# VHH binders against Band 4.1-like protein 4 (epb41l4a), part 11

Target 1, 289 residues: Band 4.1-like protein 4 (epb41l4a), of Danio rerio (Zebrafish) (Brachydanio rerio) (o57457r11to299)
Amino acid sequence: FYCEVLLLDESKLILTTQQQGIKKSTRGSVVLDYVFSHVNLAETEYFGVRYCDRSHQTFWLDPSKTLAEHKDLIATGPPYTLYFGVKFYAEDPGKLKEEITRYQFFLQVKQDVLQGRLPCAFNISAQLAALAIQSELGDYDPYKHTAGYVSEYRFVPDQKEDLEDSIEQIHKTLLGQVPAEAENNYLAIAKTLEMYGVDLHPVFGEKQAEYFLGLTPVGVVVYKNKTQVGKYFWPRITKVYFKETQFELRVLGRDCNETSFFFDAASKTACKNLWKCCVEHHTFFRMPE

## First folded at step 21 (VHH)

Design x4 (from u3 with T108K)
Fold by OpenDDE, fold request of step 22:
Structure x4 (fold): chain B 289 residues (1-289), chain A 125 residues (1-125)
Amino acid sequence: as target 1 above (289 residues)
Amino acid sequence: QVQLQESGGGLVQPGGSLRLSCAASGFTFSDYVMSWVRQAPGKGLEVVSIIYPGYGETYYADSVKGRFTISRDNAKNTLYLQMNSLKPEDTAVYYCAASEGVYEVSGKELYTEYRGPGTQVTVSS
């Protein structure tokens, strides 16, 4: 058994039968423990390891299942590629207990911005990027950081020179911020963005209309044509059900009546995954942080 | 073919303990919501306890909270119910049940796709 775990710092952790005793019969929790230990995490509840099936759908490794029971993973064949990441985004990452935890959140969110999963306006992008630069390079130094030094880094999709210039200007104002402080400030800004911590699942509504269900720290968000058309907080969700490709979300209204919303997933596998993610989010976030 | 088979039932005195087991086959056990339901004489079916896949969230009926513990061993495809401090009111046929894709926050009603033949639990002095 040969597995490669991609970490948020872009390094790889190799897990093999020979070195770690990893087998198909190994529980997912064991794999997670290796990964968590490697990155020195104590607050492991926020994190997970995900993989992609042959159709490029992403799944989280189930700690309670053996690797063999992850049929979609096994079907990909070796090398098995896994991705370490944040599974449950803290509503306020600043309240996380450990600096290492916050650092990993910082790396994850930085990646989310870079890959376009977390859209942000130009000015916000510049601020975030400047904080990232402050964390990595420290204080601006005119002898070290000559014009254009930011161009060596990538922060957003389709990054342009005007953004880089803005980043350099902002970086000059961040003098004295140590890495931990810069990272905290980064997260403080990022958490206010609309798509922060949103796990999107494509679905269909009536008449095959396209929707997205977003699983968030506070509830389920419904998007139609990229517009938010519904938001239901976790405490209002009373039932989550799927059968085949049909997904049901039951919500308690303000009038104390329950309403069911029905959606169709592209496949049974997708529907099941949506269901599982919903249940896990509900379980995780219904308790106070 | 899906099969659920309960065991471990019997006669016990009040205050005693029993451990029920349910052997499952014919489906991906680790993906299913597993539950124990019971039916006492002259009463309807009651959800006793639920254990969900993944992180293993559990539900307990108010009547059994603190006394019963549900657990699962995915490697053995087995569901367990540890019953402590048994009361005469716990007398019932206990069924192991399995369902896919059902999550109800209240836990009071649970759709069961599969159910075993049941095992008799009798608590009597």
Scores: ipSAE 0.848, ipTM 0.930, lowest interface PAE 0.4, mean pLDDT 95
Fold by ESMFold2, look of step 21:
Structure x4 (fold): chain B 289 residues (1-289), chain A 125 residues (1-125)
Amino acid sequence: as target 1 above (289 residues)
Amino acid sequence: QVQLQESGGGLVQPGGSLRLSCAASGFTFSDYVMSWVRQAPGKGLEVVSIIYPGYGETYYADSVKGRFTISRDNAKNTLYLQMNSLKPEDTAVYYCAASEGVYEVSGKELYTEYRGPGTQVTVSS
């Protein structure tokens, strides 16, 4: 067995039968524990390991299954590629107990911004990128940071000259912020963005209209044309069900009446994954820690 | 072909313990929501306990909470119910049940896509 786990700092952890004794009969929890130990996490409940199938659908490694039971993973290799990341986004990363946990959240959210999963307006993009530069480079220093230095780094998807100029000006104002402080300030801004911690799943409604279901720290959000058209908080969700490609979400209204919403997924595999992710989110965010 | 077979039932004194097992085959055990359902004499079916796939979150009926423990061993395709501090009102036929794709927060709704033949548990002096 030969596996590469891509970490959030862009390094790799190599897991093999020879070095760790990892086999197809090994449980996902064992793989997770190796990864968590490698990155020195104590607050592991927020994190997981993902893989992609041959159809480019992503799944979380199930700690209770053997690697062999992950059929869509096994079909892709060897070698296998796994991705470490935040599975459940804390509503307030500032309340995380360990700095190493906040650092991993910072790396994840920075990646989310860079890859366009966490959209932000020009002024917010500039602030976030300046905080990321402050964390990586330290204080602005005209002897080190020559004209155009921001262009050597990528912080956002659309990083044009006007944005880079704004980033530089903000970086100059951050003098004295240590890396951990800049990273915490980054998270404090990012946590307020609409798409923070949103796990999007494409679904279809009537007439095959495309929607997205967002699994978020507060509940399930329904999007149409990038616009929120529904929001159902975890405590009011009473049933999550699927059969074949049909997904059902039952919610308790303020009138104490329950209403079910139905969506179709593109395939049974996608529907099952949506169901599993939704149940996992409900359990994590509705139940006491 | 899906098969569920309960075992471990019998006669036990009040305050005693019993461990039920359910051997499963014919489906991907680790993906299924597993439950124990019982039927007391002259009564309808009652959900006793549920264990979900993945994280293994559990539900217990109020009547058994703190006394019964549900568990599963995905490697052996086996569901368990450890029953402690048994009472005469626990006397029932206990059924192993399996369903895919169900998650319901009250725990009172009955989901028995597949159900075994049951095993008798009798708590009597």
Scores: ipSAE 0.703, ipTM 0.853, lowest interface PAE 0.6, mean pLDDT 91
Fold by OpenDDE, last read:
Structure x4 (fold): chain B 289 residues (1-289), chain A 125 residues (1-125)
Amino acid sequence: as target 1 above (289 residues)
Amino acid sequence: QVQLQESGGGLVQPGGSLRLSCAASGFTFSDYVMSWVRQAPGKGLEVVSIIYPGYGETYYADSVKGRFTISRDNAKNTLYLQMNSLKPEDTAVYYCAASEGVYEVSGKELYTEYRGPGTQVTVSS
């Protein structure tokens, strides 16, 4: 058994039968423990390991299941590629207890921005990138950081020179910020973005209209044509159900009546995954952080 | 063929303990919501405890909180119910139940796709 775990710092952790005794019969929790230990995490509850199936659908490794029971993972064949990441985004990452936890959140969110999962306006992008540069390079030094030095880094999709110039200008203003401070400031800005911590699941509504269900720290968000059309806080959700490809979200209204919303997933597997993610989010976030 | 079979029931004195087991087969146990439900004489079916897949979120009826513990062993396809400090009011037939894709936040009502034949638990002095 050969696994490659991609970490948020872009390094790779190799897990094998020979070195770690990992087999198909190994529980997911064991794999998670190796990964968490490797990155020295104490607040492991926020994190997980995910994988993609052959159709590029993302799943989280279930700690209670053996690797063999992750059929979609096994079907990909070796090397088994796993991705370490934030599973449950803290509503306020600045309140996380450990610096290492915040650092990993920083790396995750930085990746989210880079990969376009977390859209942000130009000015915000520039600020975030500058903070990231401050964390990585430290204080601006005119002898070390000549014009264009930011071009060696990537922060957003389709990054242009104008953004890089802006980043350089902002970086000059961040003198004195140590990495932990810069990272914390990064997260403080990022958490205010609309798509922060949103786990999107594509679904269909009535008449096969395309929707996204977003699982967030505060509740479920419904998107139609990239527009938010509904938001339901976790305490208002009373039932989450799926059968085959049909997904049901039951919500308690202000009038104390329950309303069910129905969606269709592209497959039973996708629907099941959506259900599971909902349950896990509800379980995680119904408790105070 | 889906099968659920309860065991471990019996007669105990008040304050005693029992451990129920449920052997499951014929489905992917680790993916299912497992639960214990009971029916006392002359009463309706009551949800006792639920354990969800994954991280193992659990639910307990108020009447059994602090006394009962639900657990599962996916490797053995077995569901357990540790019952401590038993009371006469706990006397009932206890059923193991399984369902896929059902999450009821209140836990008071749970759709069960499969249910075992049940095991009798009698608490009496």
Scores: ipSAE 0.847, ipTM 0.930, lowest interface PAE 0.4, mean pLDDT 95
Fold by ESMFold2, fold request of step 22:
Structure x4 (fold): chain B 289 residues (1-289), chain A 125 residues (1-125)
Amino acid sequence: as target 1 above (289 residues)
Amino acid sequence: QVQLQESGGGLVQPGGSLRLSCAASGFTFSDYVMSWVRQAPGKGLEVVSIIYPGYGETYYADSVKGRFTISRDNAKNTLYLQMNSLKPEDTAVYYCAASEGVYEVSGKELYTEYRGPGTQVTVSS
């Protein structure tokens, strides 16, 4: 067995039978524990490890299953590639107890912005990038940070000179912020963005019209043509169900009446994954602290 | 073919304990929502407890909370119910049930895609 786990700092953790005793009969929880220990996490409940199948669908490694039971993972290798990341995005990352947890969230959200999963307007992009530079480089220093220094870093998908100029100007105003402070300020801004912590799943409605269901820290959001057309908070969701390719959400209204919304997934595998992710989100985000 | 087989029932005195087991085969046990349902004499089926796949979240009927513990062993495809502090009201046939794709907050809705033949539990002096 040979597995590479890609971490959020772009490093790799290599897991093999020879080094860790990991075999196809090994449970996912054991793999997760190796990864969590490697990155020195105590607040592990927010994090998971995912993989892609040959159809480029992503799944979270199930801690209760053996690696062999992850049929779609096993079909892709050896070697196997796994991806460490935030599974459940804290609604307020500032309340995370340990700095190492907030650092991993910062890395994840920075990746989300860079990869276009967390869209943000020009002014927000400039602020976030300046905070990322403050964390990575420290205070602006005209002797070290020569003209064009921002161009050596990528913070957003389409980073043009006008944005880079704005980033430099904001960086100059951040003097004195230590890395942890800049990272916390980054998260405080990012958590307010519409797509923060949104796990998108394609579904179909009437006439095969394509929608997306977003699993978010506050509930399920329905998108059509990149616009929100429905929002259902976790405390109001009373049933999550699937049969074959049909997915059902049942929602309790303020009038105590329940309404069910139905969607179709592209396959049973996709529908089962949507159901599992939705139940896991509901369980995580409905618990009292 | 799906098979569910309960065992561990019997006669006990009030305050006693029993452990029920359910051996399962013919489906991917680790993907299924597993539950215990019971039928007291002359009454309908009642959900006793549910255990979900993955992280193993559990549900218990109010009548049973604090006295019964549901668990599963995915390696052995086996569902368990530890019943402590038994009362005469717990007298029923207990069924092992399995369903895929259900999650319902009240825990009272009955989902028995597959159900075993049951095991009798009798609590009397």
Scores: ipSAE 0.708, ipTM 0.865, lowest interface PAE 0.6, mean pLDDT 91

Design x4 (from u3 with T108K)
Fold by ESMFold2, fold request of step 22:
Structure x4 (fold): chain B 289 residues (1-289), chain A 125 residues (1-125)
Amino acid sequence: as target 1 above (289 residues)
Amino acid sequence: QVQLQESGGGLVQPGGSLRLSCAASGFTFSDYVMSWVRQAPGKGLEVVSIIYPGYGETYYADSVKGRFTISRDNAKNTLYLQMNSLKPEDTAVYYCAASEGVYEVSGKELYTEYRGPGTQVTVSS
């Protein structure tokens, strides 16, 4: 067994039979524990390890299964590639107890912004990028940060000169913020963005209408044509069910009546994954009213 | 062909312990929600405990909390119920059940897509 776990700081953790005793009979939880120990996490409940199958679909490593039972991972052959990341986005990252946990969240959310998964308006993009530069470079220093220095770094997908100018101006105002403070401020802004912590799953409704279900820290959001058309908080969701490709979400209304919503996934595999992710989110995020 | 077979029932005195096992085949055990359901004499079916795939989240009926422990061994395709501090009220036929794709918050709704023939547990002096 030979696998490479890609970490959020762009480093790699190599796991092998010879060095760690990891075999196909080893449970996913053991792999997760090696990764969590390596990055020195105590607050591990927010994190997981994911893999891609041959069809480029992504799945979270299941802690209760052996590696052999992850047949779509094993089919990719040795070597294997795994990706460490945030699985459950804390609603308020500022309440995370350990600085190392907040740092890993900062790295994850920075990646989400850079890759376009967390869209930001121009002014928010400039603020976030300036905070990331403050964390990376420290205080603005005109002798070190010569004209155009922001261009050496990438913070957002379409980083144009007008944005870079704004980033520089904001960086100049952040004098005295230490890296941990800047990272916390980054997360405080990012947590308010609509797509923060949203895990999108394509589904079809009646008459094969295309929707996305977003699994979020607060509930399930239904999107049609990138427009939110429904939002159901975790405490009001009473049943999550699938059979073959049909997915059911049952929701308790204010009048104590329950209503079920039905969607179809593209395949049984996709439907099963949606169900599993949804149940895991419900379990993690449910709160009393 | 899906098969579920319970074992480990019998006669025990109050305060005693039993460990039930359920051997499973014919489906991907690690993907299924597994449960124990019981039927006391003259009563309907009651969900005793549920164990979900993945992190192994569990549910227990109020009448058994703190005394019973559900577990699963995915390598052996086997479900277990450790029953401690047994009471005469625990006397019932215990069934192993399996369902795919079910999650319901009350824990009281019955989902027995597949169910074994049961094993008798009798708690009596």
Scores: ipSAE 0.696, ipTM 0.849, lowest interface PAE 0.6, mean pLDDT 91
Fold by OpenDDE, fold request of step 22:
Structure x4 (fold): chain B 289 residues (1-289), chain A 125 residues (1-125)
Amino acid sequence: as target 1 above (289 residues)
Amino acid sequence: QVQLQESGGGLVQPGGSLRLSCAASGFTFSDYVMSWVRQAPGKGLEVVSIIYPGYGETYYADSVKGRFTISRDNAKNTLYLQMNSLKPEDTAVYYCAASEGVYEVSGKELYTEYRGPGTQVTVSS
């Protein structure tokens, strides 16, 4: 058994039968423990390991199941590629207890911005990138950081020179911020963005209209054509159900009546995954941090 | 092909303990929502406890909170119910149930796709 775990710092953790005793019969929790230990993580409840199946659908490794029971993972064949990441985004990452936890959140969110999962306006992108630069390079130094030094880094999709120039200007204003401070400030800005911590699941509504269901720290968000058309806080959700490809979300209305919303997933597997993620989010965020 | 079989029921005195087991077969046990439901004489079916797949979120009826513990062993395809501090009002037929893809926040009305034949639990002095 040969597994490669991609970490948020872009390093790779190799797990094998020979070195760690990893086998198909190994429980997911064992794999998670290796990963968490490797990154010295204590607040493990926020994190997980995910993988992609052959259709590029993403799943979280189930700690209660053996690797063999992850049939869609096994079907990909070795090397088995896993991805360490934030599973449950803290509503306020600044309240996380440990610096290492915040650092991992910083890395995750930085990746989310880079990969376009967390859209940002130009000015916000510039600020975030500048803070990231401050964390990485420290204080601006005119002898070390000549014009264009930011171009060596990537922060957003389709990064252009105008953004890089803006980043350099902002970086000059961040003098004195240590990495932990810069990272904390980064997260403080990022958490205010609309798509922060949104786990998107594509679904179909009535008449085969395309929607996204977003699972968030505060509830379920419904998107149609990139527009939010519904938001239901977790306490209002009374039932989450799936059968085959049909997904049901039951919500308590203001009139104290329950309304069911129905969606269709692309497959039973996708629907089941949506259900599971929804249940896990509901469970995790039911109690305040 | 799906089978659920309860065991561990019996007669106990008030304050006593029992441990119920449910052997499951014919489906992917680890993916299913497992539950214990009971039916007392002259009463309807009520949900006692639920355990969900994955991280094992649990639900307990108010009447059994602090006394009953639901657990599962996926490797053995077995569901358990540890019942402590039993009361006469706990007297009922206890059923093991399995459902896929159902999450009822209140736990009061759980759809059950499969149910075992049940085991009798009698609490009496």
Scores: ipSAE 0.846, ipTM 0.930, lowest interface PAE 0.4, mean pLDDT 95
Fold by OpenDDE, look of step 21:
Structure x4 (fold): chain B 289 residues (1-289), chain A 125 residues (1-125)
Amino acid sequence: as target 1 above (289 residues)
Amino acid sequence: QVQLQESGGGLVQPGGSLRLSCAASGFTFSDYVMSWVRQAPGKGLEVVSIIYPGYGETYYADSVKGRFTISRDNAKNTLYLQMNSLKPEDTAVYYCAASEGVYEVSGKELYTEYRGPGTQVTVSS
């Protein structure tokens, strides 16, 4: 059994039968423990390990299941490629207890921005990137950081020179910020972005209209044609149900009446995954901090 | 074929303890919502406790909170109910139930797709 876990710092953790005793019969929790220990995490509740099936659908490793029970994972390998990441985005990452936790959040969010999962305006992109540079390189030094030094880094999709120039200018203003501070400031900005911590699931509504359901720290967001058309906080969600490809979200209204919203997923597997993710989010974010 | 089989019931004195088990087969146990329901003489079916897949969120009826503990062992395909501080009003037939894809916050009216034959629990002095 051979697993490759891609970490947020772009390093790779190799898990094998020979070295770690990992087998198909190994529980997901054991894999998670190895990963968490490797990155020295104490606040493990926010994190998970995910994988992609052959259709490129993303799933979280279930700690309560054996690797063999993850049939869609088993079908992809070996090697079995896993991805360490933030599973539950803290509403305020600045309130996380451990610096290492915040650092991992920083890495995750930085990746989210880079891969386009977290869109941001030009000015915000420049600020975020500058903070990331401050964290990585420290204070601007005219003798070390000659014009164009930012071009060696990637921060956003389709990065252009104008952004790089802006990043360089902002970096000059961040003098004195230690890495932890820069990272905290990065997260402080990122958490205000609309798509921060949004786990998107494609679904269909009436007449096969395309929607996305976004699972967030505060609730479920409904998107139609990239426009938010609904937002329901977790405490208002009273029922989450799926059957085959049909997904139901029941919401308590202000008038104390319940309304059910129905969606269709592309497959039973996708629908089940949506349900599971929804339940897990609901459970996680209902828990007192 | 889906099968659920309860065990561990019996006669116990008030204040006593019992541990119920439910052996499951014929379905992917780890994906299902598992629950204990009970029916007392002359009363309707009551949801006692629910445990959801994944992180194992649990629900308890108000009448059993603090006394009963639901748990599951996915490796063994077994559901458990630890019952402490038993009371005469806990006397009932206890059923193990399984459902897929149902999450209700109130837990009071959980749809049951599969149910075992039940085990008798009698609390009497």
Scores: ipSAE 0.757, ipTM 0.890, lowest interface PAE 0.5, mean pLDDT 95
Fold by ESMFold2, last read:
Structure x4 (fold): chain B 289 residues (1-289), chain A 125 residues (1-125)
Amino acid sequence: as target 1 above (289 residues)
Amino acid sequence: QVQLQESGGGLVQPGGSLRLSCAASGFTFSDYVMSWVRQAPGKGLEVVSIIYPGYGETYYADSVKGRFTISRDNAKNTLYLQMNSLKPEDTAVYYCAASEGVYEVSGKELYTEYRGPGTQVTVSS
């Protein structure tokens, strides 16, 4: 067995039979423990390791299954590629107990912004990028940070000169923020963005109309044409069910009546993954109304 | 073909303990929601406990909470129910049940896509 675990700091952890004794009969929890130990995490409940199958679908490594039971992973290698990341986004990352946990959240959210998964308006993008620069470079210093220095870094998908100029101007105003403070301020802004911590799953409605179900820290959000058309908080969700490709979400309304919403996934595999992710989110984030 | 087979039932004194097992085959055990349901004499089926795949969240009926422990061993395709501090009202036929794709918060809705033949548990002095 040979795999590379891609970490959020862009480094790799290599896991093999020879070095760690990992084989296909090894449980996912053992692999997760090696990764968590390597990055020195104690608050492990927010994190997981994921893989991508041959159809480009993403799945979380299941701690209770053997590696052999992850058939879609096994079909992709060897070698295998695994991705460490935040699985359950804390609603308030500032309340995480350990700095290393907040740092990993910062790295994850920075990646989310860079990859376009967390869209930001121009002014927010500039603020976030300036905080990331403050964390990376420290205080603005005109002897070190010559004109155009922001261009050496990438913070957003379409980083143009006008944005980079704004980033520089804001960086100049952040004097005195230590890296941990800048990273916490980054998270404090990012946690308020609409797509923070949203796990999108494509589904279909009537006439094959495409929707997305977003699994979020607060509930399930339904999107049509990039527009929110439904939002159901975890405490109000009473049933999550699938059969074949049909997915059912039952919600307790304000009138105390229950309503079921039905969607179709592209395949049974996709539907089962949506169900599993949704149940895991419900379990993790369940709060009283 | 799906098969569920319970074992470990029997006669026990009040306050005693029993451990039920359910051997499963014919489906991907680690993907299924597993449960114990029971039927007391002259009564309908009652959900006793549920264990979900993945993180292994559990549910217990109020009547057994703190006394019963559900567990699963995915490597052996086996479901367990440890029953401690047994009471006469626990007397019932206990069934192993399996369902895919169900998650319901009350724990009271019955999902028995597959159900075993049951094992008798009798608590009497």
Scores: ipSAE 0.703, ipTM 0.855, lowest interface PAE 0.6, mean pLDDT 91

